VHH binders against Beta-methylmalyl-CoA dehydratase (mch). Designs and how they scored, part 43

Target 1, 351 residues: Beta-methylmalyl-CoA dehydratase (mch), of Chloroflexus aurantiacus (a9wc34)
Amino acid sequence: SAKTNPGNFFEDFRLGQTIVHATPRTITEGDVALYTSLYGSRFALTSSTPFAQSLGLERAPIDSLLVFHIVFGKTVPDISLNAIANLGYAGGRFGAVVYPGDTLSTTSKVIGLRQNKDGKTGVVYVHSVGVNQWDEVVLEYIRWVMVRKRDPNAPAPETVVPDLPDSVPVTDLTVPYTVSAANYNLAHAGSNYLWDDYEVGEKIDHVDGVTIEEAEHMQATRLYQNTARVHFNLHVEREGRFGRRIVYGGHIISLARSLSFNGLANALSIAAINSGRHTNPSFAGDTIYAWSEILAKMAIPGRTDIGALRVRTVATKDRPCHDFPYRDAEGNYDPAVVLDFDYTVLMPRRG
Below, E stands for the ipSAE of ESMFold2; O stands for the ipSAE of OpenDDE; V2 stands for 0.75 times the mean of E and O plus 0.25 times the DockQ between their complexes.

## First folded at step 22 (VHH; framework vhh_lunsekimig_d3)

Design W3 (from V7 with F107H; at its last look DockQ between E and O 0.71; V2 from the best seeds 0.00; counts 0 for: pae O 6.5 > 2)
Fold by OpenDDE, look of step 22:
Structure W3 (fold): chain B 351 residues (1-351), chain A 120 residues (1-120)
Amino acid sequence: as target 1 above (351 residues)
Amino acid sequence: EVQLVESGGGVVQPGGSLRLSCAASGFYFSEYSLYWYRQAAGIERELIARINSGGSTRYVDSVKGRFTISRDNSENTMYLQMNSLRAEDTGLYYCAKPFDWYNEDTHDIWGQGTLVTVSS
């Protein structure tokens, strides 16, 4: 009878349930400007309309991760408002290119449920789809999140865990670019290294660090219309597990991506998100560093002008990455690691 | 592996003092709030003190003014200074770390406890 929505708890979700998320979001150049101001991305594709046009686009498109954050943000009020943890992503696939002026909306389907042994929490698996005003898919992904129960005595649902792909196959990648060697300006792109120059197993330290400011990560999260309370309400969070506001994990992803420009400048866009893990929390005052490893080098069928790189980008807090911190001998993450992000980028080939 | 090990418990007379320690390992200690609980015989475990990552402290009324929770991040150790002890303070004292959802934990982590006995 109350007009305010407390969000869903674990027992509120039903397998097969479809949730239409509020609200549609029109992306503008203002969003792009703010995004750029938050992360300092220097990738040529999203920075320069002429550069984008040289690749067959009408103008500089919206950054892949900005699209992700916007699509993701819509899901938070309905899916993860009462979440304890964001556990992971799989099967992220970018579709139609997004431009300023496009309006995105998100719908999610519950595709799995598993109550935890404690009986107080459970994991919800959702397939989320973002579409533009023409109902074209711009992004889809699977996300699973640990959610609190309102009533610990609520009966456990039947356990259903969906099959999760390890990665998006190269054949499923959307490649919206056409690269002409004559028109691709390496100097403007910021690197002479193309798809052919990278090797599987290659590790790249992106060198630079960026300190997170409290206002910035909150501004970013609001930009995405993400309403997760843990990012904003210090009055409540000071009594929580960390005693402070936690940084939205996506903020770390974008910081790491931006840093990756140094070494991966010709990674035009993200075509797939294979997996993502926020291994440790980040807070204002933390300095984020990043390094990347080439996991796979994939030719795109029928294309000789552009290839795909599967990349792992690892982000750390307050720890430079010259020695490529990741896991110890026992498989445990370095305490400084805050992100393990597995994604696929598109990069021009040398020909 | 996350570990919490309490120490410093013992037998003390009313009005006496004890200092408990909680040695922590296996997690980013400085980033977590930490808690002291106690459990008297036949009584449910109760939260008595909390210190957050920023050093802010909270106490239940029954221990306020007598107990002091503190932490040394350089040593990964939390402390509980207990003064003016009373018979009703007798019990097993536990330090606790909130569950780490980044590691998909579903419950708080507890130490084995240290026994505090206040008797004349």
Scores: ipSAE 0.017, ipTM 0.381, lowest interface PAE 6.5, mean pLDDT 93
Fold by ESMFold2, look of step 22:
Structure W3 (fold): chain B 351 residues (1-351), chain A 120 residues (1-120)
Amino acid sequence: as target 1 above (351 residues)
Amino acid sequence: EVQLVESGGGVVQPGGSLRLSCAASGFYFSEYSLYWYRQAAGIERELIARINSGGSTRYVDSVKGRFTISRDNSENTMYLQMNSLRAEDTGLYYCAKPFDWYNEDTHDIWGQGTLVTVSS
């Protein structure tokens, strides 16, 4: 039927194309409850209105990653419904604070195109911007995704690969909190370790593991209105590369963030997503572990109450992280590594 | 490094049997669907059998009821039991896996093949 949307294939994209994604979404406290149920995140800022108020907010804000998944999910029917893989992220900057009751919408621009050598797939680079009902940016990011061609004989477009930032500069971060040493409750936060206590190069095993359930990862992905077929349609996927539904990479990101509470409890919020790679597939039954490395400590200009940490969090499947599994000497990821995530968090400094 | 090594080929009379093996290494064998392909002289390789990670199988019509694909995830080995062989089954038999995860330029990976010759 002409009324059904098969999604875009690689040859359907045009450089400079803008897409207004369907289904603006009011985020509700029900969405927060479901998100918490899926990941058990314990960061006090997003769990406690009194705690958030002590930092100058109206009430507990929406978790940055829930914002990310909702903004990302709106793009999927247009950008990645026919995708094989999400290859990476860059320039992910969080803006205005999001509260329950806010309505989010997303627009994307195609900023790069490259057909792969196999002639069957191509890489689409998109810049996506999520805004609230007041047209304030809540998130922007770049991602690139490998998308199937409909016709392997379709001519390749002009190749354009954008310049991508290594990280979001500290001067571009939104820092919506004010921290008073007298009012910041370390016991409620769950740790005495503040920005000053972490060192560049420090590695932190988050020790705990969480097993993925089939219904949970699929339900989480649909909560975000992410319709990528590889997560849902076993009738097709039993004939595919794995014979199983694969787990949405963002589900792993949220599990890893939740696990990181043990070791990074005062990392109040994610302010930026600098880079990310989904290095191996994950499936239901896998147990996710994580460890983190402090990549940089960054003073925020004009602030002595709060600082930024650039963090790498690595997630594994069925592999505890006591010895910090990562890459071998040749740069190949350990087969157990499923996520290499480079992000920036905001953390109080000593008064 | 991904490796696929076929063995078990040989010369057999029509109506005979052979069992092919494909020893695999360098990837999470149990997570992938696996394939057998056949190539007769001067012809493109054809997919003849597939087994997914859960053990579900598919066959082309020309081999149904005669060939059986199986896998042993504990040994990282896939098998093809070939019965009631015919002259037209002569060819080079390859095992294959789908392309690696998150590789921007992808194609299925094949072994070197094992030759099956059905005399007469």
Scores: ipSAE 0.407, ipTM 0.750, lowest interface PAE 3.0, mean pLDDT 92
ESMFold2 (binder alone), look of step 22: mean pLDDT 81; pTM 0.805

Design W4 (from V7 with Y102H; at its last fold request DockQ between E and O 0.44; V2 from the best seeds 0.00; counts 0 for: pae E 2.4 > 2)
Fold by ESMFold2, look of step 22:
Structure W4 (fold): chain B 351 residues (1-351), chain A 120 residues (1-120)
Amino acid sequence: as target 1 above (351 residues)
Amino acid sequence: EVQLVESGGGVVQPGGSLRLSCAASGFYFSEYSLYWYRQAAGIERELIARINSGGSTRYVDSVKGRFTISRDNSENTMYLQMNSLRAEDTGLYYCAKPFDWHNEDTFDIWGQGTLVTVSS
């Protein structure tokens, strides 16, 4: 039927095109409960209203990554329904705090196009902005995706590759917390280690593993209203690249963040996504492990109560991380590595 | 690093048989569907057979009943048994795996190919 939306193929995108994505979403306490049941995250900021109130917030906020998945999920039918892979992220900045009851919507702009050497695919660079019901930005980010061509003989568009930021500058971070040393409860937070105690280059094995279940990853992806067919339709996927449904890469991001509590418990929230790669596929039955490296310590101008850490978190499948699996001498990722994620967290400083 | 290395090609008379091998490394072999393609001089590569992670096979009509794809996950090796060969089967035979997130420029990873010549 003419009423069925097939999604966009590479040829359908135009530089500068703006897309208003369907289905604004009111986030509820029920969504928070489902998110918690999927990942078991223990960060006190998003688990405890009294803890959040001690930092100057109204209530426990929505987890930054739940915000990310909801904003991301709205883009999928238009941007990546016919994509082969999400290739990377840049410039991911979180804005206004999101609470249960807030309604999110997403708009995207095509900022780059490049046909690939194979002539069968192209890369689309997209800047997406999520806003709440008051038109406050809650998240903006850039991603680029490899998208199939409908017609291999379609002429290539003019190549435009945008300038991508290396990281979100510390001056661009939203820091919505006030930390008083007298009021910050280290016991409830789960660690005595604060911003001052981490060193650039330090590597932290998060130790524990979490096995993915088939229904679990599908439920998570549905929670985000992410419609990418590769996660759901086994009738088709039996004939596909793997013969199985593939796990949404964002599910791995959330598992890795949850695992990172053991070693980074005072990383209150994610303030920025600087880059990320989904380096190998994941499937139900895989056990996810993670480790992190401190890439930078950044003072926030005018603040002595809270600082920023730039962190790399690497996730693996079926491979414990005591020896920090990553890349070989030639720069190739270890086959067990499924995520290379570069992000910025906010952490209290000593008073 | 991901590598696919084909072997077993050669010259054979019509009606003969060959067995091709594809040795793989640098990825979790058992997770992927794997493919055989062939390419005659001056034309596009043609998909001829696929085996998925569970061992399910598919073939193009021109090779059904004559070719058998198989895999040995313990040896990280895929095979193509080719029987009742015809002159039209002459070409360069490639094994392939689907997209690797490491490589933004390519859709599939390919070997260098092994040449099969069927001549009378």
Scores: ipSAE 0.473, ipTM 0.780, lowest interface PAE 2.5, mean pLDDT 92
Fold by OpenDDE, look of step 22:
Structure W4 (fold): chain B 351 residues (1-351), chain A 120 residues (1-120)
Amino acid sequence: as target 1 above (351 residues)
Amino acid sequence: EVQLVESGGGVVQPGGSLRLSCAASGFYFSEYSLYWYRQAAGIERELIARINSGGSTRYVDSVKGRFTISRDNSENTMYLQMNSLRAEDTGLYYCAKPFDWHNEDTFDIWGQGTLVTVSS
């Protein structure tokens, strides 16, 4: 049908192109409830309005990753509907705090293009920006994705690969909290360990595992209004390379983040997404485990009440993380590793 | 380390049958699609059959109805039953998997291949 949108193929993208994504999404407590039901997050900031208020917020905010998934989901119909793989993230920076009742919309700019050698696919780099109803930036990030060509004979675009930051500088972090030692309830937070207690190189096994159910990951993906076909259409995917529906990579991120509560309970929110790789696919029936490494410990300029931790969280499928599985001696990921996520969290200091 | 080892090749007369095997190790066998390639002398390697993780199969027209690709996940082994062999089926047969899960169009061949010769 001429009225249906088949999505963009690689050759449809133009450098510098701006895409306004449909549809704006008002986030509600219902979304929060469903998100909580999907991942079981126990972080105090997003669980308790009084706790959030103790940090200077008006109420419990929307979880950082829920914001991410919603902003991300808007891009899928236009950017990655015909994608083979989501390759990575960079320069993720959270801005204005999001609350129930806020309406988010997303725009993307194509900032790079590179056709693959096979001539059948290419990589699209996009800078996506999510804003609220007041046009305040709530999240921005760079994403690159491998996209199929509709016409293998379409001419290759000029190769442009954007510079990607390794990490978001501490000076660029938005810190929306004010922490008073007297008002910060460690018992309610669920951990006595604060910013001062962590050291660079420290590894934490989050111990618990969570099995993915088919209905759950699909429900999650729909919650985010992500329309990627590989997550939903078994009729088509049965004939695909895996013969099954693939779990949305963001679902794994949220599972891993939730698991990280055990060991990183006082990581209030994610301030930056430095990088992320979905190193292997996940499917329903897989049990997700996770461990984390502290990559950097950063004081926030002008602040003594709160610090930043750069954290790598690694998620595995069907493999406990007691031995911190990651890469082998040759640099290859352990086959069980399904996520390598580099992000920065905000954590109160002891003062 | 990922390994694929082909076996079962040999010399057969036209109309004969062979069964090839591909023993796999070093990856989650049950999660991946697997492929059979063949290469005749002086001809470019061609994909002839695929089986995905769910058991769905695809064949090129030249082997449809004659060849059957199958897999045993418990043994990490893929098979190619070849019936009604023809002279044009002569060649080196390789099993393959995608290099990684991101790129389904790029295949690695780790085995030496197995030679199939169809001759009267």
Scores: ipSAE 0.375, ipTM 0.752, lowest interface PAE 1.3, mean pLDDT 94
ESMFold2 (binder alone), look of step 22: mean pLDDT 80; pTM 0.798
ESMFold2, fold request of step 24: ipSAE 0.471, 0.454, 0.423; ipTM 0.788, 0.779, 0.762
ESMFold2 (binder alone), fold request of step 24: mean pLDDT 81, 80, 81; pTM 0.801, 0.800, 0.804
OpenDDE, fold request of step 24: ipSAE 0.372, 0.247, 0.325; ipTM 0.755, 0.701, 0.721

Design W5 (from V7 with Y102E; at its last look DockQ between E and O 0.50; V2 from the best seeds 0.00; counts 0 for: pae E 3.0 > 2)
Fold by ESMFold2, look of step 22:
Structure W5 (fold): chain B 351 residues (1-351), chain A 120 residues (1-120)
Amino acid sequence: as target 1 above (351 residues)
Amino acid sequence: EVQLVESGGGVVQPGGSLRLSCAASGFYFSEYSLYWYRQAAGIERELIARINSGGSTRYVDSVKGRFTISRDNSENTMYLQMNSLRAEDTGLYYCAKPFDWENEDTFDIWGQGTLVTVSS
C-alpha cells in the first residue's frame, strides 16, 4: 500500500536534508520505573529526589541514557530502519535537565553521504537534536549508519564525509549541579572516591555480570519506541545474518553504565558521548561484564566543586574483565568485546 | 583476525562427488549464518547455499537435491557435500560470513576459494 512506510534506503537521502521525526513523547515516572527495572542502576542522583535536591535540582532527573535512547529511537523509522549497522557516534552533548512530565521531539539533518565499494550499501551521517516542550536542547549528537540501497544500480551521490569531533570540549558541557562539600552524602552516593582520587590511565574492573533475557531486551527497545526490526521479528531474522534476534546496542550501553556503579559511583551523570562502537553482536543468554579506563581529567572553568572525567567503558559478553579485554596487537577487538564507549561524566571534587 | 580457509577442491568426473571444508577463526562461529558461493570463469560470484546458526538451510534451485551444506560448531568448520556433479558446477568455491560491526567497506567476508573442476 501507498500508506505504509518502508523506511528510507540509501539513495533516498539528500545532503542537507532535514527530517522532523514523528511521535513527540512525554516521559513519565512509569518510564523511569521500567528503565530502572531493566538495568538496576544505583546512581543516587537519578534514584533519590532528596539527593538531587542537595545538588540544586528540583527533583530526581531522567537518566541521561534514557534521554539518549528516546531521542535516538525517534530517528529509527526515518534514518536506520533499513540499516545493516550503526557505525559510530560523535559530538553527543547533553543540555537541559529532563524531568518526568517533559515532552521530547527530535529533528535530524543529513550532513554526509558515502556509497560503499560493494555498490549495495552506503553510509549516511546525521546530526540529531532532541528538544523539550520549550524548544531547549536536551541532547544533540552525530551518528553514522550503513544503509541498504533499494536499487544496486542507482547512481551514487557525491561523497561528503563530515569533520567529526574527537570529543565534546569541556567548555561545551552543561553542568547543572552545585555541590556542597559539607553536605554531599558519600554514604548515600555509595563511594568515598571523588574526582580527585582517579588517575589518568587507571583501569577499573566493575566485576559484576548481568545476563540478558530475550523479553527484556525487546521491552527496552520498545520502551524507546525504537522500531529496528532486527530486535523483534524472528520470522524474518531466522533468515538473517545470525538466524536470531540481535540485542539493541543501546541496551548494552545502559547495562555497562549500570555495572560501572561499582567503581564509579560518584560519576553522577553523563554529560557527553564522545564516541562509541558496537564491536560484536550480543544475544539473549549472554552475560555482560564491563571495565573502565580513565582517559582524561578535566577541570570545569570556574568550578572547584565538580569536575569532568573522560571515561572509556568496555563491555564484554561471557568474559569477566579482570584482565581488561580490548584489542589485539593488530588492533582487532577481542571477539568477546561488544562495546567500546567513550563518554564524559560529572563527578564532585574534594577541592 | 577473521580467517576463512577453504579446502577439498579437485578434479572429478561428471556424476562424481566432492566434499568441501571451510575452517573459520577470529569470530564466534556459532553465532553467524554462513554461506557458500561459487564463481565460474567470466561470471560473477553467486550464492549457492546458506546455513543459519540454528542449522536451517537454503539452496539455489540449480544445486537443490545434489548439494548439502552443514556445520560443526565444535570444530568451527562448515562443509559442502557435492554429489551428482555436472560440468556446469566447475568453478572456484568460496565460503563466506556476513558483514559484522567492524567491516565498514565490505558486506560479506570471503576466503580465497578452492577450485572444483568437473571434466568431461
Scores: ipSAE 0.397, ipTM 0.745, lowest interface PAE 3.0, mean pLDDT 92
Fold by OpenDDE, look of step 22:
Structure W5 (fold): chain B 351 residues (1-351), chain A 120 residues (1-120)
Amino acid sequence: as target 1 above (351 residues)
Amino acid sequence: EVQLVESGGGVVQPGGSLRLSCAASGFYFSEYSLYWYRQAAGIERELIARINSGGSTRYVDSVKGRFTISRDNSENTMYLQMNSLRAEDTGLYYCAKPFDWENEDTFDIWGQGTLVTVSS
């Protein structure tokens, strides 16, 4: 049909192209409730308005990852509808705090293109920016995806690969909190361990596992208005490479983050997404475990009340993480690893 | 390390049958689509059959109705039942998996191959 959108194929993208994504989304307490029901997050900041107020906020904010998923979901119809794989993230930076009632919209700019050697696919690099109703940036990130070509004989674009930052510098982090030691309730937060108590190289097994249900991951993906077909249409996917619906990678991120509460309860929010890889696919029936490593411990300039931790959270399917599964001696991921997520969190200092 | 080992090849007369096996290790066998390729002398390797993780199968027209691809996930083994063999079926037969789940359309990993010769 001439009125339906088949999405973009690799050859449809142009370097420098700006795409305005449909549609704006007003986030409500209903979204928060559903998000909580999907992942069981127990972080105090997003669970308790009084707790959030103690940190200088007007109320409990929207979870960082819920913001991410909403901003991300809007890009899917235009960027990755015909994608083979989501390859990675970089330069993720959270900005203005998002609250229920805020309306988010997303735009993307194509910042790189590279056709693969097979001539049938290519990689598209995009810089996406989410803004609220006041045009304040709430989240920006770079994503690159492998996208199919509609016409294998279409000419290859000039190869342009953007510079990708390894991590977001501490000086670029938005710190929306003010922490008073006297007002920070460790008991309510769920942990006595603060920024000062963590060491670089420290590994934490988050112990618990959560099995993915088919309806849950689909509901989550729909909540984010992510329209990727591989997550929903079994009639088509049964004939595909997996013969089943694949779980949205972001669902795994949120599961892992939720699990990380056990060991990182005082990680208030995510300030940056440095990198992320969905190393293997996940499916309904898989049980997700997670462990984390502290990659860096960073003081925030001009602040003594709050610090930043760069954290790697690794998620596995059907494999507990007591031995911290990651890569083998050759550098290959353990086949059970389904997520390698490098992000920066904000955590109060002991003072 | 991913390993694929084909077996079952041999010499058969036209109209005969063979059953090829592919023993796999080093990856989550049940989660991947698997393929059979063949290569005749002087001809480019061709994909002839696929079975996905759900058991859905696809065949090229030249083998449709004669060949059956199947898998036993409990044994990490894929099979190719070849019936009504023809001279043109002669070649090296390879089992394959995608390099990884992200690169299925890029290239596959093959075993060493097993030789099938159909001759009177």
Scores: ipSAE 0.178, ipTM 0.662, lowest interface PAE 1.9, mean pLDDT 94
ESMFold2 (binder alone), look of step 22: mean pLDDT 81; pTM 0.800

Design W6 (from V7 with F99H; at its last look DockQ between E and O 0.69; V2 from the best seeds 0.00; counts 0 for: pae E 4.7 > 2)
Fold by ESMFold2, look of step 22:
Structure W6 (fold): chain B 351 residues (1-351), chain A 120 residues (1-120)
Amino acid sequence: as target 1 above (351 residues)
Amino acid sequence: EVQLVESGGGVVQPGGSLRLSCAASGFYFSEYSLYWYRQAAGIERELIARINSGGSTRYVDSVKGRFTISRDNSENTMYLQMNSLRAEDTGLYYCAKPHDWYNEDTFDIWGQGTLVTVSS
């Protein structure tokens, strides 16, 4: 029927195209409860209203990554329904704090197009902006996605690959917290280690592992209203390149963030997503481990109470991380690595 | 480093049999669908058989009933048993896997090929 939408294929995208994505979403306390049940994240900022209030917020905010998944999920029917892979992220900046009761919507712009050499797929670069009910930006980011062509003979568009930022500058970060050294409860936060205690180049094994369940990864993906068929439709996917439903890459991001509590408990929130790569597929039955490296310590102009850390978190499947698996000498990822995620967190300082 | 190495090709009479092997390394073999392609002189490679991670198989009509694809996940090896060979089966036979999740410029990754010649 003309009324059903098969999603866009690579040749359907046009440079400069703007897309207003359907299905604005009011986030509820029920959504928070489901998110917590999926990942068990223990960061006190998003778990405790009194803790959030001690930092100057009105109540516990929505987790940055739940915001990310909801904003991302709105884009899927239009951008990546016929995608093979999400290839990367850049310029991800979190804006206004999101609370239960806020309504999010997403708009995207096509900022780049490149057909691949075999002529069967292409890469679409999009800039996506999530806003709340007051038209305040809550998140913006760039991602690029490998999308199938409908017709292998369709002519290639002009190649445009955008200039992508290496990181979100510290001057662009939203820092909505005020930290009082006298009132910051280290025991409730779960760690005595603050911004001052981490050093550039430090590597931290987060130690714990979490096994992915089939129903849970699908439930998570539905929670975000992400409709990418590869996560749900086994009737089709049994004939696909793996013969199985694949796990949404964002599920791995949230698992890795949750695991990072053990070693980075005072990393209050994610303020930026600088880059990221989903390096190998994940499936139900895989056990996810993670480790992190401190890439940079950044003073926030005019602040001595809170600082920023740029962090790489690497997640693996079925491979503990005591030896920090990453890339070989040729730059190839270890086969066990499923995520290479470069992000910025906000952390209290002593001075 | 992903490696796919075909072997078992050779010269055989019409009606004969060959068994091709594809030895694989550098990836989680059991997670991927795997393919056999063939290429006759002067024409484009064609997919002839596929086996998914669960062992389900598909074949093009021209080889159904004559060729059998299989895999041994414990040995990271895929096979193609070719029976009742015909002159039109002559060509270079490749094994292939789909790309992984990291940034690749192609849809599939290929082996180097093994030559099958069917002649009297």
Scores: ipSAE 0.284, ipTM 0.687, lowest interface PAE 4.7, mean pLDDT 92
Fold by OpenDDE, look of step 22:
Structure W6 (fold): chain B 351 residues (1-351), chain A 120 residues (1-120)
Amino acid sequence: as target 1 above (351 residues)
Amino acid sequence: EVQLVESGGGVVQPGGSLRLSCAASGFYFSEYSLYWYRQAAGIERELIARINSGGSTRYVDSVKGRFTISRDNSENTMYLQMNSLRAEDTGLYYCAKPHDWYNEDTFDIWGQGTLVTVSS
């Protein structure tokens, strides 16, 4: 038998199967530096150790999305190497704070399978869990992905679609910060607006746009040790569906998050990923814009110093967001929309 | 809304030529691969040609050397030049784009079709 691994195809997955992903990854300041260079994140928590310390942390933690990308990247060789599309996320919950020096590993369980009508592809649902070197959960989430069949004549598995939560309840959020009004520096944070200042239904145009470079999105994807071929191999993709390399959807998430600083600077970290859809593909040369809507404003039980905001961030390509592009009257996404991301952030309260 | 409108079909004699057009709207035309299908009476629809966003083309053996697929991104139009037509080329010709990449089904989006009849 060949020593190379062609990855799994749809028919290779079994319900209840557990997959331990290679390889563990120690995150360093180098990773942080590269991440910052890729997205230009300006959030104070991840930029400044003194700022993080003012919130009760030992130092500036690893960005929530960098953790996500690293945990996610481990799954790609086994789950989505032969994928057509990443379809969505649910039940994302961040746990233990991650710091430079921590080593993350990922395990996934197949929790659902559904063959598509064409008989050539199917959807795989997985529950992935990232843990640190102490076996503490740093992130868990559900992902489902469309995967090719190797053999179109392979029998269809029994259809099992898992129940997916609409959102992570506020009671399930991990809140690793303690905010003191006296120690929270609004000037350093970059905004005077806190949890109390936002309203449900409020829409925020983040104004700025960032053009994706081919080398950058590939560098990012490699940083995460994501091995999906569609992001890298132009020789193959030149003959593929789009005729070019597609941008990793997570790259768009991080770009949008970075852009959201303008308007949501005091959103300290992401506590939950409720849902995410990559609604249209992105390519090098596309300019990404973003806007956000406050979906919910939630007090955290037992806490008066910090609250949670459920936020929808929508990213577009080559289309400014001054008019908040999203869906048309029929419910179809604007063709320029490339991301619909529903997540919960932690933000200090005014007190 | 995505729209694909085929035109250029007609009746031709064997050995003749036709040029089909597919006018597209409602999506980023230049980013997608485009396809020509045909369906003869009583026969399942078959893919006959593809052109991707980079201009790379593929043909089934039965049309190779006779048909040429091309695209004009500035006009959002795809073409099929058909030369040396044969009786077996008779059928409804459809242009198609891939359905949304992120939907669970991987079916293509089709136009209404244009009829090509090759007869003496």
Scores: ipSAE 0.392, ipTM 0.755, lowest interface PAE 1.3, mean pLDDT 94
ESMFold2 (binder alone), look of step 22: mean pLDDT 81; pTM 0.802

